# Designs tried in a protein design chat: miniprotein binders against q9h3h3. Part 307

Target 1, 235 residues: q9h3h3
Amino acid sequence: EDGFTAEHLAAEAMAADMDPWLVFDARTTPATELDAWLAKYPPSQVTRYGDPGSPNSEPVGWIAVYGQGYSPNSGDVQGLQAAWEALQTSGRPITPGTLRQLAITHHVLSGKWLMHLAPGFKLDHAWAGIARAVVEGQLQVAKVSPRAKEGGRQVICVYTDDFTDRLGVLEADSAIRAAGIKCLLTYKPDVYTYLGIYRANRWHLCPTLYESRFQLGGSARGSRVLDRANNVELT
Key: E = the ipSAE of ESMFold2; O = the ipSAE of OpenDDE; V2 = 0.75 times the mean of E and O plus 0.25 times the DockQ between their complexes.

## First folded at step 24 (miniprotein)

Design xM6 (at its last look DockQ between E and O 0.76; V2 from the best seeds 0.73)
Fold by OpenDDE base, look of step 24:
Structure xM6 (fold): chain B 235 residues (1-235), chain A 85 residues (1-85)
Amino acid sequence: as target 1 above (235 residues)
Amino acid sequence: SPEEIREEIEELLEKAEEKLEEAEKKFKEGVDPRKARELLMEVFRLLWEALRLAEKLGNEELLDRAWELVHRAWMLLVRLRELLK
């Protein structure tokens, strides 16, 4: 995949946020119903546009699970955008520090661990593990993309409340690993998504702050986490 | 030829800008955000092709113009998304 294909997929993912979601909300639904819900809506079978024979008849943007402690707080996205436009007009240098300060100022602090998996049993099993971890309170919120017509990989997103809280980001990585996930994880702040900063951005900013690789017999976390900005291992 | 590629990029950029302006107009008029979204997805497809060709040509001016339209389109998409939260 070229850089522009990845950015188009990111645009599609953002656009999918606007369609209805299939949600299991642990705040209102008993945890005992999770297994039946997972069986009814396996991500590998739920289709983006509600194809014939799929569990969903209508378009689905995302499949999501909300934990007991989940509180939706997106911050001041409008203020963030206005400040971003003003910054670009000023001609001032744009750095990772600039983006971090914008995020803090406008309280747009959410970020997510991302994993890409091929459709099938492995994806559904991984999602079930993550969903359980959310319902049990080890994670706050997660979502998975439905199956696209073109096929390809599906993405699981596991959110944290504050990308500037390194400990919280690392705790989420540990919980993901404890759920049995062994694939590569990348961590991306939502501010980078909202400002259109992707792999091929004109400012040459890396939108990925952290990378997690699974490690057998290593630290209690079962992973090595790399700070991409500083090229330093955190674990 | 490089001249033909340049012309193709300019045509793509013009078409993308026209569609983007239409999407912005629909947004301002309070039309269903999903209609504006569909236009934006077409805008992005045009702009990715323009960027690919501009990279091949090594033309920084055309790259900058394409990226400006990408960011403008992206900002609109984010605004549309916020309306449907």
Scores: ipSAE 0.841, ipTM 0.942, lowest interface PAE 0.5, mean pLDDT 93
Fold by ESMFold2, look of step 24:
Structure xM6 (fold): chain B 235 residues (1-235), chain A 85 residues (1-85)
Amino acid sequence: as target 1 above (235 residues)
Amino acid sequence: SPEEIREEIEELLEKAEEKLEEAEKKFKEGVDPRKARELLMEVFRLLWEALRLAEKLGNEELLDRAWELVHRAWMLLVRLRELLK
């Protein structure tokens, strides 16, 4: 595995966005049907391309759960890309602040907590907890990758609607932990995804805004959240 | 040898750029956007290999050329995603 693993995964993830998804939509589906749906489509068994013996016979890009309050909001992605190109030729410095302003101007404000899980049962258990939190209204929307042919780690993405709302991002982390998730979480604003800014990037930008580590601190279980830009603990 | 490795990288970059230009043409004309996606995934496969070899060789010129093509391909991939979703 070379230094471009994150970039490979990102390209495959973007391509997967364009294939059919398996969706439980709480806006139109009773919550009592969730457990049956989870049992039918465990992410450790749903295959990317519909392998023999899997519950899906056709390709699946993602497995997703939409909460009752979910309102799709990609923002002005085309305008964002145009402004990005103009910024690069302007001679102005490219900084996290200028990316934040581009995201605000073009209303590309969503972001996501990411977790990567290798064990099949542990992945399915974590996904079920996240899916229930979404249907119950503690989280807005989440997706999980299907099983890859080569059997690498799978990813759960838990979205928030505004990365500039730090409190909202931290509340999503808290809801993830309340669902029993103990693994490392990283947070990436979608503006970095749309502009192709991953760890290996020409501008030396850090696309991971926060890291969350599970910690039994104080009187309640919670997170130790690190602001990657300032190397400062927020919790 | 270093020169044989450089030549292989050049071949990968040339093929990637040809496929990228075809994908850009299909997108601009609005013709067969799923073929454009297929071409882009081929472009990325070629570019990851070119980057791996160029990094190993330590050749900054070839790295820069590969990253420019990655950027062009990525911007188009995002536009295709917006079109098809």
Scores: ipSAE 0.611, ipTM 0.808, lowest interface PAE 1.5, mean pLDDT 87
ESMFold2 (binder alone), look of step 24: mean pLDDT 87; pTM 0.865

Design xM7 (at its last fold request DockQ between E and O 0.82; V2 from the best seeds 0.83)
Fold by ESMFold2, fold request of step 25:
Structure xM7 (fold): chain B 235 residues (1-235), chain A 85 residues (1-85)
Amino acid sequence: as target 1 above (235 residues)
Amino acid sequence: SPEEIREEIEELLEKAEEKLEEAEKKFKEGVDPRKARELLMEVFMLLWEALRLAEKLGNEELLDRAWELVNRAWQLLVRLRELYK
């Protein structure tokens, strides 16, 4: 009975992709300009709709940093959607394995580590650390939501290019921790996002593939990562 | 009464489908993508309420109809995002 608040927030997040983004693109912008850009556009101060007193006068959907190696390639999203429609009418079971195969077939392999933080210094500090890691080449691309009028939690998304490459996903987790991030991280493949598979869904699928918890003195990365599908700790 | 709740769900589904068809038309015509997006957000709001009520009734047919419309609306939102992001 909790309603569909999380599902609607996911729809709003996807809709925000169509509004203007504030982007620092390391492929075209000198790294020496990053600190000034971060100071101009702290995510706790950039407002979704350009409120009075904010740094932006126009709506902003996302604040993003693109690394030197960022290659914008969503894959065959249109083909993925067509195959999804065919699968749903075929009578075949819809499972995590089926989704993995669709993602591979259509080259929709990206995914993201997610963290949720309240507006304020901790959010801005976390974002700055992530942004520097992207510009320095330890991460490839990240985005953070602007401040909503209600002042709720904001999200930082740190992308990886292939959710089936477990080592690459774990390397991104390690780079996030090296940037000083200690909060809970969850990982969601983009195929779940494109197909609209929420926490509440008809197939009882879990769209969170991995969960990472910060741990001092553990692995070299300082975190414990749980495979949510198999309930297996990875390191 | 249960019958009044069923009627409310069916009205919500009808309204949602009408708005979804309007958004689909705008997408097909390649016009007003932000209006199409706004229509889709209205569709989702109607459908979340239809789902909430259908779950309370335990009505599987109405749940299935609502989820099919959610999927259809979501797929259109993704297409809009991919073309106009």
Scores: ipSAE 0.813, ipTM 0.929, lowest interface PAE 0.7, mean pLDDT 90
Fold by OpenDDE base, look of step 24:
Structure xM7 (fold): chain B 235 residues (1-235), chain A 85 residues (1-85)
Amino acid sequence: as target 1 above (235 residues)
Amino acid sequence: SPEEIREEIEELLEKAEEKLEEAEKKFKEGVDPRKARELLMEVFMLLWEALRLAEKLGNEELLDRAWELVNRAWQLLVRLRELYK
């Protein structure tokens, strides 16, 4: 991606959180209805602004699936922001350790595996696999971006409750791989999202904590996971 | 020329700051958060161009000013988003 396109798309994705979501909630909806819901709202056909002929007539920010164990907890985002402003004003160095401590202090611990896929059958199939894994309890919550007017790749986000829980992060990777996903995965904490830390940032921080590459015949999880901060393979 | 590029960056930063202040004002006044969001998207577009040009010029001062505005705009966007949780 040229220039700041990734950063702008990230801003648009954050802004999309303010628009209505199409949600399948397994806590209130029978699992037997999932297939019909997936058929009604395939991500490759759901449009960001409700274009004519799309399954949605109104703008959609995200398509999401909530598992039985899903509990929304974003932590103290307001406290995080205040601490972030104070930190910047202090002129103290900003490091991955600083960000981790901010996240822990304010209980902003969620993170997500990210995958980018072109619109089409492969995306819809991947989403169906993830949605099923969420409804079956292997994953807690996932969302996918609707089709943009300009086209481009859509993103699937699979969340974990705590980016500091390495085992939980790895378990989610395994579940994603078991769902048949073979593409590159990157893991990003939500604290990095809230603080505007992407590939281009003034502090030259890497926003990706983990990278997962699919491997045939490898470990039981079917992937190699790299700790990007330490440049160490975890699997 | 480098001088022309500098002037263009200064104009972009000024325009971005004005729009950002307008968005912040709308937020404080309790105006429709989506209107503030629209302004912020415009702010980001201006700032990406300012950053691109400042990188081309190799001007650290202008880079820092642009990134400060990006951070300020981003934090407002996060605050707007929190209203819908």
Scores: ipSAE 0.860, ipTM 0.946, lowest interface PAE 0.5, mean pLDDT 93
ESMFold2, look of step 24: ipSAE 0.803; ipTM 0.923
ESMFold2 (binder alone), look of step 24: mean pLDDT 86; pTM 0.857
ESMFold2, fold request of step 25: ipSAE 0.752, 0.780; ipTM 0.889, 0.918
ESMFold2 (binder alone), fold request of step 25: mean pLDDT 86, 86, 86; pTM 0.858, 0.852, 0.855
OpenDDE base, fold request of step 25: ipSAE 0.849, 0.856, 0.854; ipTM 0.941, 0.944, 0.943

Design yM1 (at its last read DockQ between E and O 0.95; V2 from the best seeds 0.82)
Fold by ESMFold2, last read:
Structure yM1 (fold): chain B 235 residues (1-235), chain A 87 residues (1-87)
Amino acid sequence: as target 1 above (235 residues)
Amino acid sequence: DREEYMIRWKIMMLLKFANLLLERAEELKKEGSDPEEAKELLKFVQYLLQMAIRLAEKLGNEDLLERAQELIDRAQKLLEKLRELES
């Protein structure tokens, strides 16, 4: 909940967004090429800045897989940002409901499930499972950070196209779990990034909308998904 | 028009982040903290500002380019001060 730390991480993410990406695009690349591509660019070995001995000689911001249905559309970001400025000067309350309505009005609806893993085989295995799910059509688009700091955790992001479509968000969670992933997942709508709203912001908004926890105990196993905005379990 | 807006937005965000991180590096120096932490922040500040300069040149936006250059100069001066403290 440190404001500087959240903004520092946001700066690193923005720099990564703007550096070159390594992309497997199922819209133009046969699925039979995926395994070779995954072996060439494991996220535990691709380096953020092209370190000696890595598979890449140039900086890489993200490693990504685009599914056949991937159609990038960020929506009306300019209108969103203008309306946000007007809202701030209006004196009206700024709440999670206000942010949701701005996102709907301006069609900035994408969001993502996030998972953090230590570098190594577990990360590479998880990424490979996610990448296959994207190419097979169970997920639409995902990315993973390259290795930057030795021993530092890396992030896999799995995108959904509409954070207000709870069924679609829960189906993505289910597909992630079907790939064998058992760690904590958190879900963040992209609207917060476009408005520069991070953890510990001055409005006390929580950019994490959902949490997903895989249950290993008891008689039943499966995802338990919590709506963080309303503190209500969806499952 | 929309492409120009998004590029300008990216420059503004890069400048905001660079200034925030630069202020933190200045704070670390004044606190007498580990100079390597401040140096690492400044290297990243320069990385962000090089991106901002490339985008500002693409737009031909002289005001944004000047703002980025001012922050580059400030970061370079602080790096030199930190190197002198170690000598």
Scores: ipSAE 0.793, ipTM 0.920, lowest interface PAE 0.6, mean pLDDT 89
Fold by OpenDDE base, look of step 24:
Structure yM1 (fold): chain B 235 residues (1-235), chain A 87 residues (1-87)
Amino acid sequence: as target 1 above (235 residues)
Amino acid sequence: DREEYMIRWKIMMLLKFANLLLERAEELKKEGSDPEEAKELLKFVQYLLQMAIRLAEKLGNEDLLERAQELIDRAQKLLEKLRELES
């Protein structure tokens, strides 16, 4: 993907974040209602802009499920951005390690596993599995993009609290695999988004930290996870 | 105020993205590409800018409102030119 494509996708994601969400909150809604909610708002049918005939009449940015242990915390984003600006003006080298340290210092540690799926039954089924895992406490929070007018792939995001906690990241991967997901997963920290660092950036920073590939008959985890920064397999 | 800061940051990012997409639409037109692609980009540009306007109004920031309006005007002019080419 070229730089323009990355920026376009970032713009779409930002707009989606700012539009209304369809949310199932397990903290306030009984788990027994999840199936009805999933049936009412299948991701393949919910439209980004509320097209006629869709379950939603108004724009929807994301469809999301919050687990009982979900607590939103973005950290000190303002401090992070100020430090980033200062770093750029200093002329000091900028590395993935630098960004990691900035993220830790300012407690901006959230990240997410991403999967891209074509609209249809497979997507809805995958989403249902993820949603159940969230409600059951195996995952904390997840969201899925609604259907775009031109079609294309939809994305499911599964969040973790700390991208520096390797065990936590791997546990989320295992939970996703246990939910029946077999496609390629990529893990991205949110710190890159807050700093406006996308693919093909001038610093040659890769926003993707991990890749997970499904493996049959392999480890108990059912996947191989690659650390892209170090080009080392973690499993 | 952290909330105000974040709103300003969001507006600035929206304006940045809108400008980039608008420039791309202009390039597509210049290259003689399919006008539909450029039109779709411009619709999204307008969408982003409407969000920026709403947030700028919330802040009462006239400078950001003016910047957003300038981009809207440019987008509209380009859209009109693209429509003329199809007629």
Scores: ipSAE 0.758, ipTM 0.916, lowest interface PAE 0.6, mean pLDDT 92
ESMFold2, look of step 24: ipSAE 0.773; ipTM 0.915
ESMFold2 (binder alone), look of step 24: mean pLDDT 83; pTM 0.805
ESMFold2, fold request of step 25: ipSAE 0.781, 0.793, 0.791; ipTM 0.920, 0.922, 0.926
ESMFold2 (binder alone), fold request of step 25: mean pLDDT 83, 83, 83; pTM 0.797, 0.800, 0.797
OpenDDE base, fold request of step 25: ipSAE 0.740, 0.754, 0.755; ipTM 0.912, 0.915, 0.915
ESMFold2, last read: ipSAE 0.775, 0.789; ipTM 0.916, 0.919
ESMFold2 (binder alone), last read: mean pLDDT 83, 83, 83; pTM 0.802, 0.802, 0.802
OpenDDE base, last read: ipSAE 0.746, 0.744, 0.749; ipTM 0.913, 0.913, 0.914

Design yM2 (at its last look DockQ between E and O 0.83; V2 from the best seeds 0.77)
Fold by OpenDDE base, look of step 24:
Structure yM2 (fold): chain B 235 residues (1-235), chain A 85 residues (1-85)
Amino acid sequence: as target 1 above (235 residues)
Amino acid sequence: SEYMIRWKIQMLLRFADLLLERAEELKKEGSDPEEAKELLKFVQYLLHMAIRLAEKLGNEDLLERAQELIDRAQKLLEKLRELES
C-alpha cells in the first residue's frame, strides 16, 4: 500500500467511527439473543450507506460486539497529541521505541488484531465465531466493517487492552484461531491512529507490530506470531 | 471534549483536501471519470461530517474552510460531468 492508499483507508475508518454502529452489548443483552442478532445483521449484507434491500436503511460505520468485561478507555489522547507535537518540534529522533514510551506515559495502550476477508458466507461465519468468543469472554470487544463496495474486502478488528502486554496480544491471537480463523492477522496499536501515523509516513514508522500466520500441524497454538519491529518470532 | 471535536474536524478537512487533490490528479491524467466522481462523493461526505461538528463547536473558521472545500469539490464534479456529455 502506498501512502495515499493508507490515508484513504484511514479516512474511511474515521468516517465509519463517526457514523452509527450496530452493537450487541453482552453487558445488557442476554447471550441467548446473539444468534438472532447475527442472523439479522450479517456483515456481508449490512451496507455502509444503507442501500435499498439491506438490513439497514441508514449508514452504518461498524457492526460491533461488546463483551462482559469491556470498558472503554482510550487514555490521555490529548496529552499524547501534545507530547507528539512537542517531540516533532524538538528535532529529536523518532523511533518505534519513542512511540511506545509516549503511549505508556499517556496510557494510550489499546490495539487490535486485523483480518481482511471477502464478503460472503466465510466472512459471516468468521464474524459469528468472533462474536461468540467475545460474548463468552474469550475476547473483550470486536467490530467488523459493513459491505461498502462490490468485491471489496471487509475487515474484522479484535481489540486488546494493552499492546505492550505480549501475553495478552498472544492470548487474543489464540482465541481468534480457536474461533476457526485461518487467515493472516496483523496487530496495530491505536496510538498510531491517534497521531495520524499511517503506512509510508515520513518517520518511517511501521504501524504494524505483529503478524500472525496460521500454522498447519499439531502445535497447540495453531499460529506463528512475528514481531515486525525486531523481526523475531514470538512463538 | 471540545479538543477532540476540533481534532476530528481538522483530520476530516485534511483527508478531504488530500482526496480532493487526488481527484484533480485523476482528472488531469485522463483516468476513469467514475473513479474521480466516487472519490468526490466521499470527499463531500467527509466535509458534511466536518460541517456538522463545526456547527456544534460554533467554529466559523472551520465552517468556512469546509465550505470552501465543498465548493471546490462541486466545481470539479461539474467539470467531470461536462466531460462525459
Scores: ipSAE 0.744, ipTM 0.914, lowest interface PAE 0.6, mean pLDDT 92
Fold by ESMFold2, look of step 24:
Structure yM2 (fold): chain B 235 residues (1-235), chain A 85 residues (1-85)
Amino acid sequence: as target 1 above (235 residues)
Amino acid sequence: SEYMIRWKIQMLLRFADLLLERAEELKKEGSDPEEAKELLKFVQYLLHMAIRLAEKLGNEDLLERAQELIDRAQKLLEKLRELES
């Protein structure tokens, strides 16, 4: 059941990746246009498949904001996948350390902080804060899912370019908290997606590398971050 | 990147096959046919995406695999509709 749910969610994410996106690109669009764009496409009202009465008449996979410094780099995914196949037939043990080394060797280093919110004002407000942080340069790129089903939660993804750069990942967490976000955040390296490794996988690997919980009266960042792969608290 | 497009088609086909297997299990378990029908509609969505991409690549092998799966999904959907009619 849990394994099927993870595979089903992965399938939905892949389909969304392949559909058209609504993008505010700060590299080509003046920052003064952001507020109007946010008002036109609130994530609680943009529909996944283009419902009547929504802002979009056609499918939308993601709503995204690209910062001025955004430079996409997936790394050597082909080499990564070939090495993964070879590893599986070699008899060498598969551990979080072997996945990390494959990612480093092939420069597949991106990852993302995720947050899940119900549709409504809270989601739209959180997204607006994240989008502004991206345009202002505190974050590089973020996306949010459109509304798919009544009562379903939506996800905001905030990308970082190197999951092995702990300071960079923690700085992104801090920028998210500075935007006023207090919910649970989880961090997932993209390498797991490229290798088709989801929760309940046959190797019992955990794709969640970090968890961030907001704490009243805590650090300047206002969060407690746990490194789940190495069982170490970072804050 | 032709490699990345081919990989995406292969992943769409893998997901479609897994979800189709689940829909077949739901039918055998005697579950409400609507749950299996909704799953099959999504399977068809994935397969139509895979077909469009395989056609753009001109990859006949992947296109045939997608068409085989869509035929299988359609047959199951027809069987589920008969259960309600």
Scores: ipSAE 0.763, ipTM 0.912, lowest interface PAE 0.7, mean pLDDT 89
ESMFold2 (binder alone), look of step 24: mean pLDDT 85; pTM 0.834

Design yM3 (at its last look DockQ between E and O 0.89; V2 from the best seeds 0.79)
Fold by OpenDDE base, look of step 24:
Structure yM3 (fold): chain B 235 residues (1-235), chain A 85 residues (1-85)
Amino acid sequence: as target 1 above (235 residues)
Amino acid sequence: SEYMIRWKIQMLLKFANLLLERAEELKKEGSDPEEAKELLKFVQYLLQMAIRLAEKLGNEDLLERAQELIDRAQKLLEKLRELES
């Protein structure tokens, strides 16, 4: 994907973040209601702009599930952005390590596993598995994009609290695999989004830190996780 | 926070401008008018969001910038429709 495509996708994501969400909050809603909610709002049928005949009449940015332990904390995003501007003007080299340190300093540590799936039964089934894992406490929070253009893939995002916690990132991967997901996963820290760093950026920074590939008959983990920055397998 | 709202508006305007420029390029190149139209619809969507936030902040400068981009997008959309007639 070229730089324009990356920016376009970022714009779509930002707009989606700002539109209304369909949320199942396990902190306030009994787990027994999850199945009915999933049946009411299958991701393959919920439309981005509330098309006629869809379960939603109004625009929906995301469909999300919050776990019992979910606590939103984005850290000091303003401080992060100020430090980033200062860094750019300093002429100092900008590396993935630099961004990692900035993220740590300002406590902007959230990240997410991403999976892209075609609309349909497989997507809805995958989402149901993830949603259940969130409600059961195996995952903290997840969201899925509604249906947009015909033929377009939908994305499921599964969040972790700290992209620098390798064990936590790997545990989330394991939970996703345990939910029956077998597709390719990529992990992206949110700090790159807050700084406007997308694919094909002028600093040659890669927003994807990890890739997970499903492996049959492999380790008990069922996946191979690659550290893209170092080109090292973690599993 | 006011800062975050301002940042969001600026990002929306940035994205809107980039997409609008792309739509203009598509038109110039003689590409499929439908693709350009779809981009322009999304541009308008982003700018409407920016306007709502700018109004909330009472920021006339950001509001003016958003309006200018809307006008530019609308003009381009009209030109594309004329080419199809």
Scores: ipSAE 0.747, ipTM 0.915, lowest interface PAE 0.6, mean pLDDT 92
Fold by ESMFold2, look of step 24:
Parts: sequence; structure tokens; C-alpha cells
Structure yM3 (fold): chain B 235 residues (1-235), chain A 85 residues (1-85)
Amino acid sequence: as target 1 above (235 residues)
Amino acid sequence: SEYMIRWKIQMLLKFANLLLERAEELKKEGSDPEEAKELLKFVQYLLQMAIRLAEKLGNEDLLERAQELIDRAQKLLEKLRELES
């Protein structure tokens, strides 16, 4: 179940990546149009496959907002994947440090904070806050899943451009919390996706690098952030 | 790039094959046929994506591999529907 479930979720994510997206692009669209766009496409009402009564008649993989400074760059994915194959045939140990070094060497440095919310007003409100933070420049780029199969929570992804830049990752966490979001956040570097490394993988690697927990009495901006790879608190 | 398109096709085929094998296992175990049928509909969705990308590349080998899997999925769907009748 656990290995199959992880691969099934990865397949759903890949299909969503490849379907059409609904995008508000601040690089080409005035910020004054954001509120109308958010009202037209609330994530609780946009459906994955274009159900009757939805604002969309065709499949939607993701709803996304690109900030003014968003510059897409996946890095040297081909070189990364080639080096990964060579490493696997070398017999050398595969560790989180090895993955980190591959990502640095090949400039595949992006990653994302993830949050899961039930469909409804709370999700739509959280997304609106995140989208505004992106357009205002506190966050770089974010996406949210549409409503899919019955009973499932939806996911908001907030991207950062360098998972090794701890201050940048913490700054994104702070901006998410400033939007009023209090749920658990987990951070996953994109290198794991490009190498096909999911939960329950044969190398026992954990794709979650950081966890953020909101703490009411905390002094560090109200977040408690743990680096899971090094077992050290960043806050 | 052409490399990234080929990688996407290969990943789609890998996922489709794994999910198809799971649907075959569910049928053999006598599990709920609706679970297997929903997996197979998703398998066909993945394979249609793979076919469209393989056609853009003009890659006949990848196209044939996708078609073989979609035929397997369709045959299993037909068998599951017969069990309900």
C-alpha cells in the first residue's frame, strides 16, 4: 500500500502537471485584476476534469500565480539524471548528502512548501492570501490543486528557488504564516521529483527536507521549523 | 527539449504499467471491481498523454509501447464489466 500509494500519487501529480493550468501571471497581468481572477477560479470550485457546474469545462491540472520576478529554471536535469544513473552503478552509498550535492552540481535547486486543506472557504481564503503575497512580491510562485476525486484534501505549493538557502526558505515560511496559515507545512526539494524518489523508495530517503509547525506561544515569528535531514531546529 | 519530452513519455509508461499491474492483481484477488475499473480509466488517461507526446516526437517505438498497454487496459476493463453482468 505505502509504496504503491506513493507511486499512484506521483502519477496523479505528473498527469496534473501535463494538463492545462489556470495561471495569473503578474509579469503580464496588472495586479488590480487579481481579485476578479480569484473570484472566478476558487480552488474549491475548479474541478480537475471539468465537472458540470464548474467554472472550467475542460481539465485543469493546477491553478497558479506567477510573481513579477518569476524566472522558470529547472537547471541541468539531463546532467543530474545521468549522474544519478552513474552513482547507482558505482556501488557508493546514496544518502541525503549525496542528493544535495547532485542538486548543487547540476543547479536543480528549487523546492516547495506544501500544505493540505479540505475543500471549502478555508482553502479558498488561504489560497487568496498566498496569491496576494505572490503578486506583492513576498513569495515567488505558488500553485493549488483543483477539486478532484471526492473526499480528498487539496494541496497548495509555494515555491522557493534554492532549498540550500535556509534563510530564503524560512522567509517563505514567514510569508505563508503572515497570510494567516497555521497548518503543518512540509518542504520538498524538486530534485527528488526529477529522480523519481518518493516515499517508501528503495534507498530509504525522505523527500521531506523541512517541517514547519505554527506555535501560538513561539518567539521565532510563531513558527517552529525542523531540518529533518540533519535533525536540527532552524528557529 | 526533446530529452524532457522523452523522459515524460518514459515516466508515463512506467506509471501506467505499474497501475495496470495493480488492477490485474485486484481482479485476481476478487477485490471491488470498481477500484480496478477506476485505476484502468486513469491508466488510459496516462497512456493517451504518452501517445500525444510520442506523436509529437515522431517516436514509433514509444508510440507502439503505449498502444500495447492501452490495449491491455481495455481488455481488462471489458473482463471486469462482464463480471458484473
Scores: ipSAE 0.762, ipTM 0.911, lowest interface PAE 0.7, mean pLDDT 89
ESMFold2 (binder alone), look of step 24: mean pLDDT 86; pTM 0.838

